# Designs tried in a protein design chat: miniprotein binders against Protein ANTHESIS PROMOTING FACTOR 1 (APRF1). Part 43

Target 1, 330 residues: Protein ANTHESIS PROMOTING FACTOR 1 (APRF1), of Arabidopsis thaliana (Mouse-ear cress) (q9lyk6)
Amino acid sequence: MSLTELDDGLVRRMAMGAVFSDFGGKIHSVGFHRTDDLLVTSSEDDSLRLFDIANAKQLKITYHKKHGTDRVCFTHHPSSLICSSRYNLESTGESLRYLSMYDNRILRYFKGHKDRVVSLCMSPINDSFMSGSLDRSVRLWDLRVNACQGILHLRGRPAVAYDQQGLVFAIAMEGGAVKLFDSRCYDKGPFDTFLVGGDTAEVNDIKFSNDGKSMLLTTTNNNIYVLDAYRGEKKCGFSLEPSQGTPIEATFTPDGKYVLSGSGDGTLHAWNIENPSEVARWENNIGVVSCLKWAPRRAMFVAASTVLTFWIPNDGESPAPADPPTDQQQ
Key: E = the ipSAE of ESMFold2; O = the ipSAE of OpenDDE; V2 = 0.75 times the mean of E and O plus 0.25 times the DockQ between their complexes.

## First folded at step 17 (miniprotein)

Design y6 (from w7 with K13E Q17Y; at its last look DockQ between E and O 0.71; V2 from the best seeds 0.00; counts 0 for: pae E 1.6 > 1.5)
Fold by OpenDDE base, look of step 17:
Structure y6 (fold): chain B 330 residues (1-330), chain A 81 residues (1-81)
Amino acid sequence: as target 1 above (330 residues)
Amino acid sequence: SEKEIRITIKVPEEDAYEVLRKILELAEKYGAEVWIEFEDGKVIIYITVYGSEEAIERFIEELEKLAKEEGIELEVERHEE
């Protein structure tokens, strides 16, 4: 199905199509390749796993017991990944690794962060990537060079994202502040700053819609905000059930019309953001979903906890929307 | 000078689980990296071990013993960095 066919009815028909339950712990991060039908996962068992999403097949597992695995993303090359470390950060400074899943080797270490990397993103247009760490810094890197290209010192927990055009990147920090930078001249500082009003919680994650018109912010208290990327105005917001110690992830659909998120009660939700309303709710038996992303080029999303699940449209009759409980007037 | 050695092991999928467990335990002991590829009913295991010549030789000896006990093929490529 073409992504152009995404409507409320299709979203409601999403169902679990594949399940992978052989993980030795919680899945920390998931990432899609931008063009190829590939997914990578990072889990508590210190493994990176590569999947063919077209065939729902596991292709490769890599165990990194020395460094562990935390945040992961694809580079532009379908066999090359960036992965952050969990272990030996203070002693080695080896907080980020460039890996080849084809050559089965570490290609490069990126040293500089002094604490855990909590946010990682690749530039959509070049070999630059950005990391945010609990050391209160954001670092800019180039895959070709071991040396850090830029450092931004911040307050609080950073979240970083590029727009899909690679022209702008956003940094979210303490107090709900979002700073926008020109990727070509970030040394001049932010060109704009937005404040997410009313929420004092830290931003856990930030994303741009593919069209660059919207930003998606998720806070540590499981509030979701959709912002206008140019004005910083709140378009809509959703509050989910608390998830003790497990941050939830929210995602745009590729068309930017829908937002999906997990909840602290283990449910999954989908909202139409053009006409703000909940369009779907799924009961999930895999626990609190910590990773949730829509595939770049498919009517598919993945939801992960200690289990990885692939969701695709069900060809069956859409279950009739449950009639709202008729208030029986007694 | 730290040496790097790459080892390739091919295991039938039916026997892979038990062999993989033992290999992972051995790899952990030596701080080796383990890469597992699934191909047409086979599991291909790539091991990268780093360390002194003596440590690497001990690892290879233990791995060869394991391979013999489990009836699996072992290919070793040595690279000096």
Scores: ipSAE 0.387, ipTM 0.782, lowest interface PAE 1.2, mean pLDDT 88
Fold by ESMFold2, look of step 17:
Structure y6 (fold): chain B 330 residues (1-330), chain A 81 residues (1-81)
Amino acid sequence: as target 1 above (330 residues)
Amino acid sequence: SEKEIRITIKVPEEDAYEVLRKILELAEKYGAEVWIEFEDGKVIIYITVYGSEEAIERFIEELEKLAKEEGIELEVERHEE
């Protein structure tokens, strides 16, 4: 089925397919390449792993014992990544790494953040990227130079996102504040500010939909808000069971018409945001899902905990037999 | 001053798990990067270590002991960068 015309039926019949269970700990972050059929993961086992999503195959694995791995995203090149550091940040200042999975080496360090990076976003259009840190700053970077290109100071835990064209970016912060900036003139300050929900919980994540109409905001206590992208009007909101140690991730489908999310009780949920309703609920067996992303160009999503699972439509097949219960879920 | 070395190891895929396990234990001690490629029944392992001259020499000595025990050849590149 076309990714521009997903419907409730397709979403309901998504089912677990390929499973990768050889991680030595929780998966911290997942990211798809924008155009190629590639996925990267970062994990508590200090690995970065590259997957072919068309063939469900691990292509490469690297381990980074000095800094570990935390946030990860692709650049525009299918073998190049930005990765944030989990360890030895204060002693070295080496908060972000630009690396090549083709050359098997670190290409550049980006120094400046004084605490963990909790949000990364690559520009959809050029070699710029943004990082938000627990040091209460957002920094703007260019892959081609070491020096930070800009810094924005804020309150609380930041989340950053570019819009679909890379001309606007958003920063979400403490108190439910969302600030919109012109990417070319961010020095002039935000051109708009919204307050959402009156919630004092720290923000976890913010994303723009590919259709340009919506923003998705999640909090560390698993409240989810869908907003009109540029007017800030709340379209809908959802509350899920909190998970103190495992913030959830929510994701748009590529057409921007559905939102998926994990929950603190270990379930997965999907909502239609055009006709607000819960479309699907999955009782899965991998524990609390902390990483959840729908692929940019396929009817598939990934859900991860200590295990990485690929989900694809089950086109009328009989339900899989129930497995015996396992006590190894998180 | 901080030094950098890079080491390349090639092993048959059937032997790679145990070799990699030992390399990762050593990498933990020295904060190394370990990069892994899978090719035609072989595994290629690249190890990059940063540290003082003394730490790097100690790492090389330990890795050479492992290589001798496992019957593998090391390719060492030394950098000042």
Scores: ipSAE 0.604, ipTM 0.866, lowest interface PAE 1.6, mean pLDDT 85
ESMFold2 (binder alone), look of step 17: mean pLDDT 78; pTM 0.740

Design y7 (at its last look DockQ between E and O 0.65; V2 from the best seeds 0.00; counts 0 for: pae E 2.6 > 1.5, pTM E .731 < .8)
Fold by ESMFold2, look of step 17:
Structure y7 (fold): chain B 330 residues (1-330), chain A 106 residues (1-106)
Amino acid sequence: as target 1 above (330 residues)
Amino acid sequence: SEKEIRITIKVPKEDAQEVLRKILELAEKYGAEVWIEFEDGKVIIYITVYGSEEAIARFILELAKLALEEGIELEVEVDGKTVRIKVDSPEEALRILEEALKKLEE
């Protein structure tokens, strides 16, 4: 049985399993380790928390009262993280931290950003990572050195992502523009530029499918676009209700054949991308889901608000298929 | 100049909720990092404080008062070296901290 071969029935059978409700505020960011069964969260309560996915168990918690916590992702090591700061940016410049949850220590600070980091992405193949900030820059970093390795200046709110082979990265910005760069020579400028059809809202997130053939974009007004990754052609699009002040996250399934997203009305939705139709619609009891990610190696996703929930397949509790989304694609 | 002090506290699980609440209040006041590990029957709390010698001394004094209240032993790490302090009074804890800081500078 291959986890990357999902079908409509399995997606419909996804249901809430484990629930973690002891956060002292909203969860800002969630991230899976690429290969190990680990999840990390960041929260308004200034915590970072590490979870064992297989056993549905919180492994560690730490609090960062000076800088807070905002964006978080794993490095390649299962106990090492990169976290962005919410507080004290102007006074310290300490916008990003590299830390060990095993050693319970901050290993390195990365200084440079002058405003909140809104997008953070670890290279899938080496010790490089990227951060996009409201200071209208994207910075490239290396875990091994303090100094910023490169700066790209742009307009608007940046969203950044590496493709899953790490050879290409994408930056989305004001006006719906998406620029593709060669990771090895980004200083030569983008090798391609795409425009997401007439949407003028800022892109708040961008992701590549695991096979690298598709990009998933979400906007601040909760439009969701799936593009061909290297030709830039729109494969499909969906519109859901936005949520005030908090971007809503969408995610690919590991096989790239489905997209899930939250909505400002508190529902969760799933679409088949190969035959663009809504496959499932879920009501849930945790409010508006702002963090939503499908696990890279399991038939499981996490959905978070002020509460973290793990979703797994369950026979007999499949949600009703949604009506065809005739109005959402315009 | 600014110094880094690391403090380790071990608390029985049944007492940990109240102790942790008070530690987090201190951590917010002083901008400290708090790292928590769970073991069978107890909770281990690591606190990292950055600041002037005066700020660190105040933090240690407040923490020592809590430790006396709860009967807790403190371990203080300065510059990678661990000093275990059995707290008889906040003044004794402060004196030991001052000696540890002096030792590292020399």
Scores: ipSAE 0.459, ipTM 0.764, lowest interface PAE 2.6, mean pLDDT 83
Fold by OpenDDE base, look of step 17:
Structure y7 (fold): chain B 330 residues (1-330), chain A 106 residues (1-106)
Amino acid sequence: as target 1 above (330 residues)
Amino acid sequence: SEKEIRITIKVPKEDAQEVLRKILELAEKYGAEVWIEFEDGKVIIYITVYGSEEAIARFILELAKLALEEGIELEVEVDGKTVRIKVDSPEEALRILEEALKKLEE
């Protein structure tokens, strides 16, 4: 299927196609598999849920009451996930888990963080992954080894991201500082440092565009900045409504031409970043969207709060009704 | 030494909601992991419990009671060995489990 080239018209035609409302709380994290049509969610009910995004179907759910679930991402394997813990971090040190959705088991624990993991990303090219924690550290890991491969001590709340080439990773810290590291020699320190001027807020999230040319920064004040990944210059910026304690997520489209974000007023926004302008705004009845990601290989994005929604182009055909939620008989 | 036991439960779709609720409550109490697969007409529940032999025994006893109440068959896997427990009583389930555990230590 030809990746329908994203244009302003297509983005404007995005509409809610599927809704999943059977979550026992807020969704903390969502992640797509890179190649397979799979989505994973992590929610406050201590569950991970696996979805077929092609058919809009829930495939599997797992509950982890001992450790809880927080940040989640796919590995390269479609049945294997990395998930951070919410509970018993101080006593067990089991802050990260590698699990198989096929084997129904935890494969490995990664110990070392002393506080909640707030950022998690997988290397695009190998079995390395990175985590940032409220313990003011970034840790580098390998799925094959229990021991931490590297530690970076930082100031403030860390946000971490790999570029799509896996050659560079970025760490965003307090004061709007973004540090770039060579993934092969990160022990030498950052090779570049950018300062996002004018915003005193902490960085909540950082992402690279797929082409590696742009970075997307989201602050705790719900400001979004698109930066040149090589020069650190601000290409554009957007301000959203405050979301009192709920961080919003912004995402690139796969082509890097658009940015989507939630807002504190419950709306969704899309901007063209080549010609900086808002191209779409959607009213959403699911509340403040805490998770928002575009699918790697589809004209689709997901928006999540306490409800998970799939958004697809409205081609005039009514989306097949999602299986009715099992009636809670009151 | 902490032991791991895996339990598989197959539940008809019609009964799955209530069974799942009760299993999740039990899992929360013992810190068990619960994995749920959806198949046509059935739900497969995988439970992994970690703990002392005593803690595991208590968990299985409570699970067996639940299974009896709901009319569900239990399959218990210990260290890759599957023991099918037709539970006529919770006590019988526990006995079978204890026997299975002893056989794994041999």
Scores: ipSAE 0.642, ipTM 0.823, lowest interface PAE 0.5, mean pLDDT 87
ESMFold2 (binder alone), look of step 17: mean pLDDT 71; pTM 0.677

Design y8 (from w7 with E39W K42R; at its last look DockQ between E and O 0.57; V2 from the best seeds 0.00; counts 0 for: pae E 2.7 > 1.5, pTM O .796 < .8)
Fold by ESMFold2, look of step 17:
Structure y8 (fold): chain B 330 residues (1-330), chain A 81 residues (1-81)
Amino acid sequence: as target 1 above (330 residues)
Amino acid sequence: SEKEIRITIKVPKEDAQEVLRKILELAEKYGAEVWIEFWDGRVIIYITVYGSEEAIERFIEELEKLAKEEGIELEVERHEE
């Protein structure tokens, strides 16, 4: 399951392996640790669950009955998380929690957001993180202090992402606008702005590829755009069936050569973005997939609805390609 | 003033599912956080609740009743204001 190379054949051979079906509701968010073989989930059953992805085992489950669980990501430490609250925001203001799965404690609350956090991103290089909220703000935080470090006011539903070097972050917002900021001096405003789609498009998620060349956008009507990361030019786009009330998630493979996505009709799709074409399409029995992420260092992805599934290559059952590659070189 | 308690419960693996179900019912009523570790042969449950002294006393009373019914020991750690 270790990653060496990805090609069309390996992507096509991805198949459902381990299945975890004992969640008490829909899975809201999944996240991989950047370096360790760990996955965390958040769910309608108010749980955070930690998984060993190398061995496909649940390691820990915790329940958070006061605030529930919504968005979740790892910090750099493999046992600590940032989790957004689903309940009791108006009464407590406790919109974000920094917590330890090893110490079984909430380490810090980050107060300030007045509505649901819908986007959460940890800096790849330091203890900073960003949160985007339906209160029409993006807040910047530092794990070491309670106080919010910065607030950006915007319109619509924000989506936030750091680039892979942590030097730039992006905020996507209403009207298909994507604004780029220098992470060291974001108080000076964005240094660039891109527009994607028409004024009616609403971006609900943004990701940078690991190679830093591409940016992946998903919209509330299930369109997917791949852009040059810093020039903003569209490389390709894909349209998928709408899903009622739940945006689908798209993900890069670690090499940035493929994009995967769910669809409102319950299928999963994979595209080669270097030579734009659909490489694979999977029918599945878990319904509409709302959480989909490829592992950062493995030939493995997770797809989730009310059920969490691990997908790995089917090495013993792969069909042969119709023709071998004509060049025969890697 | 708001108070915090932490409670540690150690349960044989065979009993843990039923005990945890009951603990989660109480946790929902009082807004507690429940942290669970699975070990060979047993389960360790950590419960944290914040509230008024009256709410915490009621929680402890209900939890002590549950513990008596299930034959388990509680380790309670109180933090003063």
Scores: ipSAE 0.440, ipTM 0.806, lowest interface PAE 2.7, mean pLDDT 85
Fold by OpenDDE base, look of step 17:
Structure y8 (fold): chain B 330 residues (1-330), chain A 81 residues (1-81)
Amino acid sequence: as target 1 above (330 residues)
Amino acid sequence: SEKEIRITIKVPKEDAQEVLRKILELAEKYGAEVWIEFWDGRVIIYITVYGSEEAIERFIEELEKLAKEEGIELEVERHEE
């Protein structure tokens, strides 16, 4: 099915198609490759797992007991990942690793963060990537160079995202402040800054829609805001059940028409953001979903807690609404 | 001088689950990194162990013992880096 054909009916038909339950703990992060049918997971058991999403098959597991695993994303190469560390951060400064899943080796360490990386994103157009840390800094990197390319000091918990065009990146920080930067001249500072009013919670995550017109902000109190990426105006917002100790993740669909999110009650929700309404709600027996992403090129999303689930459209005939019995007036 | 040795283990898929568990436990004991690849009919385990020559040899000995106990023919390829 073409990604262009997402409608409310299709979203409602999403169902769990595959389950992977052999994780030794909470899944911290999931990431899709942009072009290939690959998914990577990072979990509390210090593993990275590679999946073929076309066949719902686990391809590889790697255990990183020395550094642990936290945030993970693909690079442009389908066998290469960036992974943040959980252990030995203070002593080694090895907070980020560039890994080859093909060669089974660490290609590079990116040193500089003094605390846990809580946000990680790859540029869609080049080998640049960005990280935000509890050390109250955002760092810009190039995969080819060990040296940090840029440092931004900020207040509070950072969240970072590139737009899909690679032209703009956003940094969200304390107080709901969002700063927009030109990726080509970020040294000049932000070209725009706006505040998401009404929420006192920190921003947990920020994402751009694929068209770059919208941003998705998730706060630590499980409020979700869809913003106009140019004006910073709130388009819509959703409030979910609190999840103590487990941040939820929200995601756009590839077309930017829908937002999906977990909730503190373990449910999954989908909203149409063009006409703000909840279009689907799923009871999920896997607990609070901490990771939720839609696949870049498929009618598929993944939801992860301590269990990884693949969701696809149920091909089951929606029971044709029983034609109201034609009262054959005899 | 700390050495790095990479060990490649090929395990038949049928026996892989229990063997993997034990290998992981052993690897954890020595702080080794483990990479596991799932192929048709086989599982390939790559172990990278860091340490003294003596520590590495002890690890290999324990791994060989484990393989023998599980009835698995370990094709151990050593790559010294």
Scores: ipSAE 0.124, ipTM 0.625, lowest interface PAE 1.8, mean pLDDT 87
ESMFold2 (binder alone), look of step 17: mean pLDDT 75; pTM 0.700

## First folded at step 18 (miniprotein)

Design ko (from w7 with L24S W35S E37S F38S Y46S; at its last look DockQ between E and O 0.59; V2 from the best seeds 0.00; counts 0 for: pae E 23.1 > 1.5, pTM E .781 < .8)
Fold by ESMFold2, look of step 18:
Structure ko (fold): chain B 330 residues (1-330), chain A 81 residues (1-81)
Amino acid sequence: as target 1 above (330 residues)
Amino acid sequence: SEKEIRITIKVPKEDAQEVLRKISELAEKYGAEVSISSEDGKVIISITVYGSEEAIERFIEELEKLAKEEGIELEVERHEE
């Protein structure tokens, strides 16, 4: 089924297919390439792993012992990534790496952050990207240049996201404030600011819907808010069971009409946000899901904990789970 | 400047688990990156190490010793970055 045909029935039919269980720890981050059938993961085992999502195959593993792996996303090129460092930040300053997965080369280091990067977002239209760090700064970068292009100082833990047009970006900060910036003129300050929720917990993550109409916010205590992207009005909200450790991730479907999330009790949930209601609830055996994303061009999503699972519609043609390579079980 | 060495190892899939374990232990000691893929029923292990000439030479020496013990052919490609 095409993405224009997503409806309540298809969402309800989503079921676990392929499973990859050879990670040596928690998966920290997952990301799809925008157009190609590729997924990348970062993990506590210091690996970056590349997957073919059409065939449900692990294509490649690299280990990054000096820096570890934390946040990861594709650039526009299907073999190039941006990855944040978990170790040795104070001694090296090498907080972000531009990587080629084709020939396993570090193309560039982006230095400047003094603490762990907790939010990372690639521009949808050009070679710019943003990083938010526990050092209470957001930095703006260009893949072609080593030097930081801009720095924004804020209070609290930053979360960053580009609008789907790439001309606006949002930063969430201490106290639940969200600030909107013109990406070309961010030095003039935010053009709008609004307060999200009534929650004292910091916003942990922020995403724009593909249609540009909505923002999705999650908090460190597992509340979810869906807001009008530019007016800041709350459309709906959901509270989930608390989890131990890293907060859960919520995601839009590509059409912006559904939100999915894990929960501290180990369930997965899906809501229709046009007429707010829960349309699906799934039990699973992989524990608390902390990474959850819907593929941009397919009726599938991934859910991850220490195990990566692919979810596809159950229409009687579900593929068998992919066999993990014997050389990668650890 | 820092040097970069890339090494490619092809092993039969049935032998790959033990070879991977040993390579991973060595790679951790030197901060080397390991990449794994499959081709024609074999596992392809690609190793990239960055460092000074001295550190890279020590890594190569230990890797060659391991390769001799395991009966592995090495393909070494040297690059500077």
Scores: ipSAE 0.000, ipTM 0.163, lowest interface PAE 23.1, mean pLDDT 82
Fold by OpenDDE base, look of step 18:
Structure ko (fold): chain B 330 residues (1-330), chain A 81 residues (1-81)
Amino acid sequence: as target 1 above (330 residues)
Amino acid sequence: SEKEIRITIKVPKEDAQEVLRKISELAEKYGAEVSISSEDGKVIISITVYGSEEAIERFIEELEKLAKEEGIELEVERHEE
């Protein structure tokens, strides 16, 4: 079936289709495989869970008691993951692991971070990946090599992202600064730096749209900014309710037309970013959503807290359009 | 020299939760990793343990004891790096 073109009506029709509630704590991270219909979750119970998103089925669970689980992402191989550690960081330096979910084997350790990894992303085009840590560094890695390929020392909490072409990566840091690097010559420093004016909060997360034209920046105060990836100009911004220490995640749709985010009040929101407006709001009974991602190739997103939920278009009645938010003109 | 051993346990679905709990508790003591999957109506618990030969042997002994107590079959695959 051709990916139904995402429109406001389709986004509004998104509804919870599956629920997984057997997590022994908060879900820290979710990741989709780029091409296969797979989802991985990392949770506070030190487990990684693999899901078939086409059939809404849990495929595998692995427990990692020695290292724990924190940030997780797929590699290009559907059975292989990168997972950051929660435990024994200082003693072992084993802050990142390359794992096979197929045979539950650690394939490689990536040592170097001195503190918790808070951002993790795989290159879309090669076996390179990046990590950002509370040690105020970003490290560049290659899955094939144990040695760190590069290190960037930063200020504040780093957030890292590749563009979909793997040519550019962004590092967001304290003060709303976004630095753009050429992945081939990052040693020369950033080729551009954007400042998100008016927000002094730390950056929680940064993402590129699939077309590489937009960046999505989420701050610790639950502000969301959509930036032009070339100019750094703010296209739009949204403010959500505070979540008292639980970071929220925002995500693009695959087409880059919509942004979805959780809120501190437990609601989910969707905005059209071409014509900046809220197109959908969902009340959710799972609490504050800490993980939210749209599936790369499906009309589906996942929202996770202590519960994992799959959202798909409902064939039923389109909910009435939410009343346009009253323009508080500042 | 640290060795890696992979152990696979097949359990009936009905017993899987309790067995998994007990295995996970044991695995935690040894820093082992535990995975669970389902195949042919059975639950497959896979354990990967890393450590000295002596530590691994102790782990296997405790696991065999647990398996006997729970009435489950244990398959051990040893991989020497």
Scores: ipSAE 0.371, ipTM 0.779, lowest interface PAE 1.2, mean pLDDT 89
ESMFold2 (binder alone), look of step 18: mean pLDDT 76; pTM 0.711

